# Designs tried in a protein design chat: VH-VL binders against Gas vesicle protein F (gvpF). Part 2

Target 1, 213 residues: Gas vesicle protein F (gvpF), of Haloferax mediterranei (q02231)
Amino acid sequence: MSDNLYTYGVIEQEDIELEIDGVAGAERVYTVDYRTLSAVVSDIDTTDPERTDEDVQVHNTVLQHVLEYDGGRTVVPMSFGMAFKNGRTLKGVMRGARRALRSALNDIEGTVELGVKIITSSEGGVSHDAIRADIGDRLSELSINETENDLFSDRLVVNKSYLVARDRRDDFDAAIDTIEEEYGDELTVQYTGPWAPYNFVDIHIGADQQRGR

## First folded at step 4 (VH-VL)

Design r08 (from c04 with light chain H31Y D33W; framework fv_concizumab)
Fold by ESMFold2-Fast, scan of step 4:
Structure r08 (fold): chain C 213 residues (1-213), chain A 124 residues (1-124), chain B 112 residues (1-112)
Amino acid sequence: as target 1 above (213 residues)
Amino acid sequence: EVQLVESGGGLVKPGGSLRLSCAASGFTFSSYAMSWVRQTPEKRLEWVATISSGGSYTYFPDSVQGRFTISRDNAKNSLYLQMNSLRAEDTAVYYCARQKYYDFWSGYRAFDIWGQGTTVTVSS
Amino acid sequence: DIVMTQTPLSLSVTPGQPASISCKSSQSLLYSWGKTYLNWYLQKPGQSPQLLIYEVSNRFSGVPDRFSGSGSGTDFTLKISRVEAEDVGVYYCMQGIHLPYTFGGGTKVEIK
């Protein structure tokens, strides 16, 4: 393989090495340090990996593993497809984005993103407004921030992303379990994550540096 | 065959109102979110409105919020756009478009079927 | 609002040669469940827009394999490996993950 580096995200400096599936057939995920930061990377043969649904899923799965590995950490996610020709190029990009990366890490420190979608049964006994208010109040109390996603089906009563402190996640998980138990077959809950907080950070690295050289 | 046919376009004065209709055929209309997308004389595409599959949720950009209303009649396989307080910048070809979701988790947000369009001209 | 910027505004292509269109979003389009709702449409002269590519890289039904989409985050590309006469028209990118949905300004493709 070439020494091209596919980059999943950035964390506080830490030495991590995992033998897990990575993008473009990579079989190792590890860290490359730049001062107080570490980029989460895999070795790949190209700086232009093909974007497939499978590899997008792998990218997100790698981020989930890093997020939870050995007690967990704060992860600033990178969009799929960021690959650099070598470690020097990657470190140059991290140098240029250092202030933005530090700010993002501080803003999301100790948090994860959790997705909540709730579908009501066709024969609901409770109004959508009452369900939304009840569940919204419970989950908002356990989160730092939230974002509404679009409601494209009339049966979809909640579609939100929550920014949750890692030490409140057990409480959040318990609240979801309680909601499922109390509402029973009245509702179907899709609870997803943890995700690196995509909806709660917005950082860009130079487009001309994304592929290296 | 899957088809969307718009009607109701025409010439209207600023401040006037106009109602567009879209007749759908060849698919289960009640299973799809539906949208209106307009194309300006400069050929710019602008999303105008979306309505959920059952009609309970509607979405608009700020430029038409409060002036336009989207509605549907699933029994008649019909979509409507009520346009009030029309302005010169609302002049466009208005397309009815279907938005597909396979389910709530994995669907795509693309306009996969478009109508022929109906022309709305707002001028004094 | 997310601004979608397409380059170039137009291109003239010799038949059989490749063409590439870029689309850049003013903010990241990655959805947290691994989907990016970045779509490409083609409007042929005198016709309505038609869907070519959905979710970055998936060809819609009946779309020839000479069309391919790629990209992530803020930078997306539509490629036509061998442009044919029937590919003439205006190409638009669109983001469908954040309200309001927004389109690129369009790229006109003509045959030399």
Scores: ipSAE 0.012, ipTM 0.516, lowest interface PAE 8.9, mean pLDDT 84

Design r10 (from c04 with heavy chain S53R; framework fv_concizumab)
Fold by ESMFold2-Fast, scan of step 4:
Structure r10 (fold): chain C 213 residues (1-213), chain A 124 residues (1-124), chain B 112 residues (1-112)
Amino acid sequence: as target 1 above (213 residues)
Amino acid sequence: EVQLVESGGGLVKPGGSLRLSCAASGFTFSSYAMSWVRQTPEKRLEWVATISRGGSYTYFPDSVQGRFTISRDNAKNSLYLQMNSLRAEDTAVYYCARQKYYDFWSGYRAFDIWGQGTTVTVSS
Amino acid sequence: DIVMTQTPLSLSVTPGQPASISCKSSQSLLHSDGKTYLNWYLQKPGQSPQLLIYEVSNRFSGVPDRFSGSGSGTDFTLKISRVEAEDVGVYYCMQGIHLPYTFGGGTKVEIK
């Protein structure tokens, strides 16, 4: 069957249609409207798609593409595996979650998530605290919010996700470049994204209907 | 020969404290993050604590946060677990474990070398 | 917390026959860096756990090639192509993608 809808995320109402790879072999990503919202979907032949490494990567790539397509937009991402038997069912779930989705979209409007990992060439020591404070202050100044990821190496001084206003992205990029230039060989930077803001949205569409999936 | 040897286990009453030690040999101790993993009487494995290679960062599950402290002395090739306010559910065999290093970006995601374990029994 | 579920609880095999153990996670173990942090451990009777496989399919040093791991996302399998006497023990899967690290409930493998 081809009437099931795999759902990647939710955006402000907009008509989008992309011929890109989707989950479960889908080759089309498009929008299904409900009032002021649009769900980003693909047609799939099951409501329980296999969770493969390839399809999880595809899910995230679709979200990134939608986030950046044609000048960009705010995207509330959904976790992998959300599929509905038809458009009526999806719209019913969106209706039930409308206020939460509107609130989430408003809270993250015009923002993206950026990942930053920074490693020193030296191990341990007081200089790590100073470097972390310096870099942390610079990047925090340019972001709305941040969350820390775990540090398992004493050489890893920054492992954070930042919520950054889209219009501040160029400033954030410039700050990363400046940090790389000023510290030189003392630091190695891994800078990733933009991502749909996974770490800054606490919403689950149809949580009560997802039991046992 | 890579080896981890635990000590310090024993019988303790609820609310009591114990300090476990782990002596490392056969590898450069200061190059690895280290952990404590326990095994309950029901044979369930539970991660208890992790410490970074230099001791700057420590991590715990909610069940022991605020009660347990992990520390290390790289000059002595030793790892410690200070356990306070012990409860019956803390009864387990406690293993010292070395974390497998992947690379700078991935860090530590597995336990590649385990000690023989030391038994902690919390009972009246 | 990520919940790890193993099946079966126990498995009895004739020497030389294959064995298969399943592990399911409550959410994907694929990291944004492209790696999947799923590990397998073996605890032989009276011994400590030992690492068998890391990152789904990589055999740890000294682990025989009769052990193989596969899977993706939330569904993983450990296979032993021909079970030998020294393979007796309890097998555990573990996720290393997020803290707290969590383990499966274990699968006991015995020889008939």
Scores: ipSAE 0.000, ipTM 0.463, lowest interface PAE 12.3, mean pLDDT 85

Design r11 (from c04 with heavy chain S53K S56D; framework fv_concizumab)
Fold by ESMFold2-Fast, scan of step 4:
Structure r11 (fold): chain C 213 residues (1-213), chain A 124 residues (1-124), chain B 112 residues (1-112)
Amino acid sequence: as target 1 above (213 residues)
Amino acid sequence: EVQLVESGGGLVKPGGSLRLSCAASGFTFSSYAMSWVRQTPEKRLEWVATISKGGDYTYFPDSVQGRFTISRDNAKNSLYLQMNSLRAEDTAVYYCARQKYYDFWSGYRAFDIWGQGTTVTVSS
Amino acid sequence: DIVMTQTPLSLSVTPGQPASISCKSSQSLLHSDGKTYLNWYLQKPGQSPQLLIYEVSNRFSGVPDRFSGSGSGTDFTLKISRVEAEDVGVYYCMQGIHLPYTFGGGTKVEIK
């Protein structure tokens, strides 16, 4: 085993260790502390892990597990591929980004990201505008913020990310259930998450931070 | 070894139908969105169809919408393209391609593995 | 549909010399997520296309470092620092930001 640290995200200081699959064949996810922050990491054999579809999915799954583990926490996610040669290097990067990381954690505290995709089960004869307005109004009322993702198909009516307070999540889940029941076979709802709210944070750490500061 | 092998191409008259197959091996087929991309006799590349990893969502350009159907059988590691109402302009080499996954919100935006191709000729 | 325009249509290169291919899109390929979905493919004679570069500048697995991609917005460039015999073929750019996915017309690279 090598000393390289793959980094998934950053949380408020906490000592976590999970025996779950990680990137590049890692079998453990744990935390490395820097003052009031902890980086979520795995040991890997390289600082340049290959960006495979499987490992990108693992990266997201690790973040989801950390987000929900033991009652949940705020997680600032990082993009796939952040790996450092050792703990000293990682702590140096965290030192440089500390203010930005603290700000991001505070901004998204107590929230999660929920993904909603809605696709019509039938072609033609269905009013996408009416469905979009109805469902949009219901879900927007239960969220702090939202962002739109591309509609890649004429059958795709909604493709949105919602920033939802943790204490409103049960209400959001219930609204999704109600929408599925009321529309029945007219549409298919893909409801995903909770995700660490990467669509609602604007932070970059790693090589870019080391170069600039 | 990651491999995609197409079959089912041939000569067909305008208005006819063909079903193409693609056999996948060397990777977890059910974890990837899959596509068909064709290359015309003039060597232009044209995206034809995409199917999500579970088969629930399909996407087509306007030129084939309503005429072509993409489907998959994850238990058999197989991808299919049903082509109906074929036209002379559908003449091409059809490639089965695996989509490269970016992340949850970005989805699939590139083709990282391609098959050898199967030729479809539509002529009278 | 996004139109992808490649120049030149073909170029002949002496082995060891550099080559440069341009790709221009009819609209920006910058996504709201901050990423730019521009890919490069190589089709060697008698072979299927293969992925060279994704997201403007990321080399796909096994692609030699003599290949590099750059650009932003609507203007993109693929460079080969030292062209070798095995680099002969047709190069295609592609946008992955919006459906339908569209490809450039191709640039044929051949050895003098």
Scores: ipSAE 0.000, ipTM 0.450, lowest interface PAE 13.5, mean pLDDT 84

Design r12 (from c04 with heavy chain Y57W, light chain L99K; framework fv_concizumab)
Fold by ESMFold2-Fast, scan of step 4:
Structure r12 (fold): chain C 213 residues (1-213), chain A 124 residues (1-124), chain B 112 residues (1-112)
Amino acid sequence: as target 1 above (213 residues)
Amino acid sequence: EVQLVESGGGLVKPGGSLRLSCAASGFTFSSYAMSWVRQTPEKRLEWVATISSGGSWTYFPDSVQGRFTISRDNAKNSLYLQMNSLRAEDTAVYYCARQKYYDFWSGYRAFDIWGQGTTVTVSS
Amino acid sequence: DIVMTQTPLSLSVTPGQPASISCKSSQSLLHSDGKTYLNWYLQKPGQSPQLLIYEVSNRFSGVPDRFSGSGSGTDFTLKISRVEAEDVGVYYCMQGIHKPYTFGGGTKVEIK
């Protein structure tokens, strides 16, 4: 009946069909419904797609397109490589995970993930702590939640992921621009996203014990 | 050519202290984040401590937080682990490990060079 | 903390035959930057662990091409296409996405 389905993520039930590049040479991204949910999928030849850097980038690009397409929507992202042999199998997995998926959609509704890394020319110390506090306070005020990532270099002052409401995104962008302008050559900012909120969702889709009911 | 050599292990009573050292050679020590990873008698591997390349940042799991301190001396190409308030559960072979550098944005996510290990036994 | 589970606990392999080791994480190892931070190590008898594979599928320098890594999300596999005597040891997976870094319990590979 249906081809193998590569699954990018889950959204509120909606009929989407896009002619865009997908994982493993797929040329179409569309939705498969289960009750109040829709899985974002592509047809592929295998249930075990090879993980390549190229296809991981495609996976993320598809999620970004879905996140922003036609005014935008909440997307619960799935990890790379989730593929099911047919629509029945996918719907069975969604049935087992429905409460977790519903909860995740509600928790991240209207939000995106933004990544911020900031480096400085100085070697740490009190001035770095002051800069870190200033920038941290400005960005925290504009976000719902945040996760700290490791400071693996002495020049790396900020390394965080932020969960930001869509209607605060422009304010967050403006804050980054202001920080870059005020600090000038003292800081280099890597500002990335919007991402579907990987760091703020804890979903285990496709686990053997999810057969459940 | 690239080598890490640990020393300072031994037998200590619960509540005691030990200081481990690691001598690095064959690479630019000051350019790498460094870690300690231990292996229990049951052969389980546990990350213990990480220090940034210049020494400004240190990280520990909850199990050793407040009891262990990691430090480095880049002029001497040396890494240290000060272990205080030792418990029977700290009994392990302690490895000095260099973190694999990916790139500036990804940082360090693996351990690419390991020393030979030094044994710490905490027993009455 | 992220829990890493390896299967099987041990493998006895005839020389020249393939071997496969599985690693499962309690949460996704996919970072928002698009990279998956799953590594494999080998500890040969009487030796320190050595890095085999980093970021799921990249062989570390000097690692023979008979070793390959694959997987995504929470399920990962290390394959040895033709097991040789020098491949005997304990294999560990590790996640590097979040501190505390955590390792699997290990899989012992022996020659029959």
Scores: ipSAE 0.041, ipTM 0.593, lowest interface PAE 6.5, mean pLDDT 87

Design r14 (from c04 with heavy chain S106Y; framework fv_concizumab)
Fold by ESMFold2-Fast, scan of step 4:
Structure r14 (fold): chain C 213 residues (1-213), chain A 124 residues (1-124), chain B 112 residues (1-112)
Amino acid sequence: as target 1 above (213 residues)
Amino acid sequence: EVQLVESGGGLVKPGGSLRLSCAASGFTFSSYAMSWVRQTPEKRLEWVATISSGGSYTYFPDSVQGRFTISRDNAKNSLYLQMNSLRAEDTAVYYCARQKYYDFWYGYRAFDIWGQGTTVTVSS
Amino acid sequence: DIVMTQTPLSLSVTPGQPASISCKSSQSLLHSDGKTYLNWYLQKPGQSPQLLIYEVSNRFSGVPDRFSGSGSGTDFTLKISRVEAEDVGVYYCMQGIHLPYTFGGGTKVEIK
């Protein structure tokens, strides 16, 4: 009877409706509530949307927009292609996955992912260990978690991803500014984000309950 | 002409050691991170080691950590893999590979040039 | 470690017809520098692997435009618009976002 529901992600219960482009030609993104959770959805004509380059990008654009809309919120992203026959089916899946979804939201609640790369004016050496320790200590104190990425060049002294609370973002930004000022002649910083914390959360919803043929 | 040529493979008993070499030509070797990637008899590809452009940083998966050492000699345009405490699971074709480079900010973490491979067989 | 899963394990294609290979990762490959580190390689019979596509959709030098890569997050696709005899081999996806770098199990492409 009803249009099928394409699901982008899950947020803490909130009533959102956006007139933006969605997957499979959808013209609206909105929320479907289940208790303390809301699924971010669009109406589509099929439960098996074709994976096109454009629709995959639209999926990610919708998630980014929801993450930033009206002051921002925590979003648990879902992989492309999650679509359900109707609201009852979606709510059934959310019921079955509620503990996992709540755990994921709690783990990343009010957080963003920030990227920091720092290069030196010189090749590797003993001084790089001291710089790395100093910067590492400053940024670790302002973050919840971190992941170290590989140093593919001897000029890289830092290549890390940080999970940072949204209310600590200004402090983190200030720390980056301070590092740039204090090391200006010695270091160059690439500072990117905020991103949804994809590298700090992993969730597979509906895999057991909805499979293609 | 950009080229990587591996050597040093052979038959070795479990617990033995081998040192592989890779000779690079046709590009500025010292500007690139270099890696070793192996292919098992079952045709699975497994990353084995990476070394930064100047040689200060090295990385290994847990399966070879503490047993393998990667090194380079930029003056000789050469890359090495020292393999100790070899196991039957280390039997593979070992490829020398260059990491794709754009600039210091954007190492693409892709292997754009591969050598011909050298075969290592660990058998009693 | 990030697990890379490829489907199908093999496919036979009539010359001139399209082919599509799927690659799924156990976690997102979007780096906090804004790049997605997903690469595709081809190993032709008797040859070393060669780079086809890097960072999801960028063709490496000399790679024909009949090859295209797409995807984001955890789901990626390699498409060949018109398969030619020289495209026979095993295709591998790889993630380069986190150590250890990991590869898919491969997809064998053969001509009918």
Scores: ipSAE 0.027, ipTM 0.577, lowest interface PAE 7.0, mean pLDDT 85

Design r15 (from c04 with heavy chain S106R, light chain K35E; framework fv_concizumab)
Fold by ESMFold2-Fast, scan of step 4:
Parts: C-alpha cells; sequence; structure tokens
Structure r15 (fold): chain C 213 residues (1-213), chain A 124 residues (1-124), chain B 112 residues (1-112)
C-alpha cells in the first residue's frame, strides 16, 4: 500500500502543514508545490475514497481551515474525491490545468462565499415579495456577485450564495444581524460560511488523470 | 398508497394547445413541490416545469418558457400544465412527478414519485 | 445548462454478473452546503421512471443493496453487484443542483 495524495484545493504557492483531521482518516494536511501554485493535500491509502457524509464535511472543514489559517488566503476548492497516485501525477495535472487555476485564483482573489437561506413563518406570495426585495437589496449591496440556489418551498424567501470581498464581510455579518433583529420571529435565517467559493469557480480538472489507467 | 394520475394528453396540430392534469392522492399534496417531466420518442428525459408547494413560484427551461404554464389547486389535490404554441418537438409522454423533500434547508432535489404519464403528439 | 453524459449507451449482461454505468457532468454538482445532488432513476419496460439513488449514494426506500452509487464532483458511477432479471431497463442520471434540471441520455441494461 503506497501513499496517494487526496487534494482539497489549490492556493498561491505557500508552505503549509497542519495536524488536523483529513479525508479517509488522514491526520495531516500539507502543501505540494508546482511553480506558483500549491495543492492542499493529505496522504491516503486509496485513489478512490468512499464518499461519506462525514468525509464530505471533513473536506469542507479542511478548506475552511486553509481559507482562514494565519490571516487567510485565496483558495480554489476542488470537489470531494480528487486523489492522485503520487506527487508526479498531481504535478502533471496541475501543469495541464495551470492556466485555468491561475484564472480562477485571480477571479476569486480576496473573496469568500457566504450562504444565506431565509424562511418566513407565513405562507403566501405577496408579503414574501416585499420581504424578499428588502432583504435581497440589503445583501446584494454588500456583495460582488450572487447566485440563486433553488429550493421549492413557499416559505423560502431567500436562498442564495453571495461572493463577498473579505474586507466587506464584517458589513455583511452586520446586515444579517440587523435583519434578524428587525424581523424577529417572522423569519428564520441560516447563515453559513465562509466557504471557499464553490458557486463562483468554474474549473474542470481532468478526472481521467486521477485513475492513471 | 401515494399515487399520481395524469390526463389530458392527445393529438394536436402545431400551434395548438393542450391542458394536462394530474390528480394526487395518498399524501399531503400542499406540502410538496411538484414537477412535469417529459420523455421524447427517442427516450430522452426532459424537465418541463416546477411549482412550489403553495404555488407562489414557478420555473421552466428556456425551451418552454413563455409557452407553458404550470399551476396547482391544493384544495383539489391537482396539478396542471397549460401548453400553448405547441411544436413537433413537444411530442412526448408527460409525467407528473412529486419532488423528494429533504429538509427545510436543502428543499427538493429529486423526483421520488412519478405518475403513469400521458401522451402528447404534435403533428400535422 | 449542465450537460449530463452517460456511458455506455447499452449494456448486455449475463444474470448474476455485475454492471457498471458512468455519468459525467459538465460542471461540479457539489453544493456549498456540502451535498452533491446527483440522482439515478430506473425505467423498467412499460413503466414510469422510479427513483433508485439520491445524493450520489443514498438508496431510495425499497431499493435492494445490490445497487450502489459513488463518485464526486463531475464523475459518478452506478453499480449493480449481481444483475437480476428485474433490473432490466433504462438507467438515467440527473443533476438537481441547478435549474434547469438535466438528465443523462440513458443506459439500457438487458440480459444476454
Amino acid sequence: as target 1 above (213 residues)
Amino acid sequence: EVQLVESGGGLVKPGGSLRLSCAASGFTFSSYAMSWVRQTPEKRLEWVATISSGGSYTYFPDSVQGRFTISRDNAKNSLYLQMNSLRAEDTAVYYCARQKYYDFWRGYRAFDIWGQGTTVTVSS
Amino acid sequence: DIVMTQTPLSLSVTPGQPASISCKSSQSLLHSDGETYLNWYLQKPGQSPQLLIYEVSNRFSGVPDRFSGSGSGTDFTLKISRVEAEDVGVYYCMQGIHLPYTFGGGTKVEIK
């Protein structure tokens, strides 16, 4: 059994080593350099890790740790399950994707993704339109971009991901607090993140490079 | 038993209209988002329309936007699809489908119960 | 729109043998909530589609354990460990992360 490299994401070149829980029982997260890039990895015993709810959460937790560690950095997240046979294979994939990875890092530089789901205590549409417009306008003013995540519930007023500049995050947090205070029990807010910006990165790293077959 | 029964399909000329109905039973209809999904003669599945549990929000793909309307009557446990300006490419079996409920935060992301389908043929 | 590509187009298996179907998406199906909204449906001859697997690997109620789903990001696999006569039909993958919902082209499984 040789060590394989599970890959969480890609950052600007930096030497990071953390003793934290990783995917598939890994206990170490570290970086593998390729030119101006570093892949965030763990050693695992397979190139096809089982997708469990627990390991998906670990993957996201590792990305959050890296995103916030030592003052923070831009992270291009990779989907769960990307593992390579060795460092040579991983560096080959990074070489092939270098332009796309550089473009993605530039596009999301200094930003984070924040998730906002808001459910009202009331059913119906007309009152929801006014609440949705009010809340939507407040949050849109504080973000660079937004996307709608579709949930088909008549109580759902807002279900969006926001791309927010790091230096505007305190303002965004304050806006959420103000919304909760003003509306009280009329609505329930689920405010999540910061995430590495999953909904604002369009990068396709070759899955067939992974299997080495 | 949870059941969805479609009706209203038939033969129609290009440019014509049809209204499909779906009768739901065996579950609390007003608690679920509902959809129409069609299957072409080539056996491809295409999502056609979705409506929220209370009927406040509707969604369509570009291919039918402006031509089709989805509606529901929760008091009658019924779902409808009004199809206008029909084209030959709208020929398909139309299925009424219930969206699988996950929880308040994830909502509906799959179709867990499907009706038997009703056939719509658009030809001259 | 997210494009879903299935391979193979058809698969002929001897009863008791395994079957494997691939589904690839044009963009990641991972949501920021950590879930991946990839579903599998089976349409038996003369019947409506039925939900088989949701969120990559979760078997829907009543689905036998010989069915398993796996994958992440853009690459997904449905496996049947021992194909039985009742498993004949067309299998479809579907993404539920973004509108419009889109389906794969289908894979027909038949017995030799």
Scores: ipSAE 0.013, ipTM 0.534, lowest interface PAE 7.7, mean pLDDT 85

Design s01 (from p06 with heavy chain F104W; framework fv_potravitug)
Fold by ESMFold2-Fast, scan of step 4:
Structure s01 (fold): chain C 213 residues (1-213), chain A 124 residues (1-124), chain B 108 residues (1-108)
Amino acid sequence: as target 1 above (213 residues)
Amino acid sequence: QVQLQQWGAGLLKPSETLSLTCAVYGGSFSGYYWTWFRQPPGKGLEWIGEIYHSGSTNYNPSLRGRVSISVDTSKKQFSLKLRSVNAADTAVYYCARLGYSYGWRYYYYGMDVWGQGTLVTVSS
Amino acid sequence: EIVLTQSPGTLSLSPGERATLSCRASQSVSSSYLAWYQQTPGQAPRLLIYGASSRATGIPDRFSGSGSGTDFTLTISRLEPEDFVVYFCQQYGSSPFTFGPGTKVDIK
């Protein structure tokens, strides 16, 4: 008798077990191996967990814990809601996606995602363009890649995710500190992460492969 | 789970200053915008302003010059001061959190936690 | 400032019926920044839907949101007795944040 397996993400094969909160009331996060890969999972009592804000946050928190646990590792995150009947079904899905998962792990190896939001007054104009250019130039130089997220005209001057090499994280943190000090209270910097690089992997696992061999 | 508790004076005379405080329990204060709203009797909600945990503020232009919001990060509290009140400021005042999603797409997701409300009456 | 209008002002229905509530914006609002709230008299608003279509934590699946641009809809698929209260839409993408005037769902 096996419980259903909720899947948060995939890592290089490693035996991990954490007594932390998981989705749908789970109290344990652990790994299920398939060859050179391990899926990060929790036992849950359904294959269709309700998508609540609370459980989405738990999903993200689990991924962050795994990303940083015991010196850190590369994590390919899965979208919320991936659950499988048993270990055999999960391993079948991992087998089908093996090349995509290996490619994603290789592409993001040694990197993390960092979020940067810059908020200033609702007035647009040259001042906002200058801030955007200055901050953009500083942070882009310290990153491998970047993507823009939704911008509010009145709330955000910058809303970007950056893919940053782990060995450049200290440089990136220092740049944020310098920006905060130089601009003072003229802007608010929301600096978040590190996160598994969700915005820099485009992998769809499960939907078309859950019923496939 | 996160809860907001608010308190402050309920009866004011015209020209006085309204002072309300909101305290955050059970969750992180840092990384969020903390907001104030009001609702006059029988009317809709009006946004007053917001403050980030670092002290950066944004105010409704209709209240500029009369409103200030401040934070006490060590106590996990934020406070509203509204100067020179008049009868039009009679309302139930609410504090609230602007919800935030990390990691997935960095969305704001509305006002997800609210204080219980404080009835403020301005009368001679 | 973006003005939100809600229709109807009052919607009279019976338990078990479907409710459809409309919110119209005076200018385009990103669907990522439109929310719906429920308010019981004497209580603070409760977040139901954010980002036009995402249910907030703890909200039953009978509540759903849809829409984009200037036209947004809240649907309650089968009204329960506790659902006969006031509903507000809100945009939080542009300062100042604004609310609609509310739709009262009243028992027939």
Scores: ipSAE 0.012, ipTM 0.494, lowest interface PAE 9.1, mean pLDDT 83

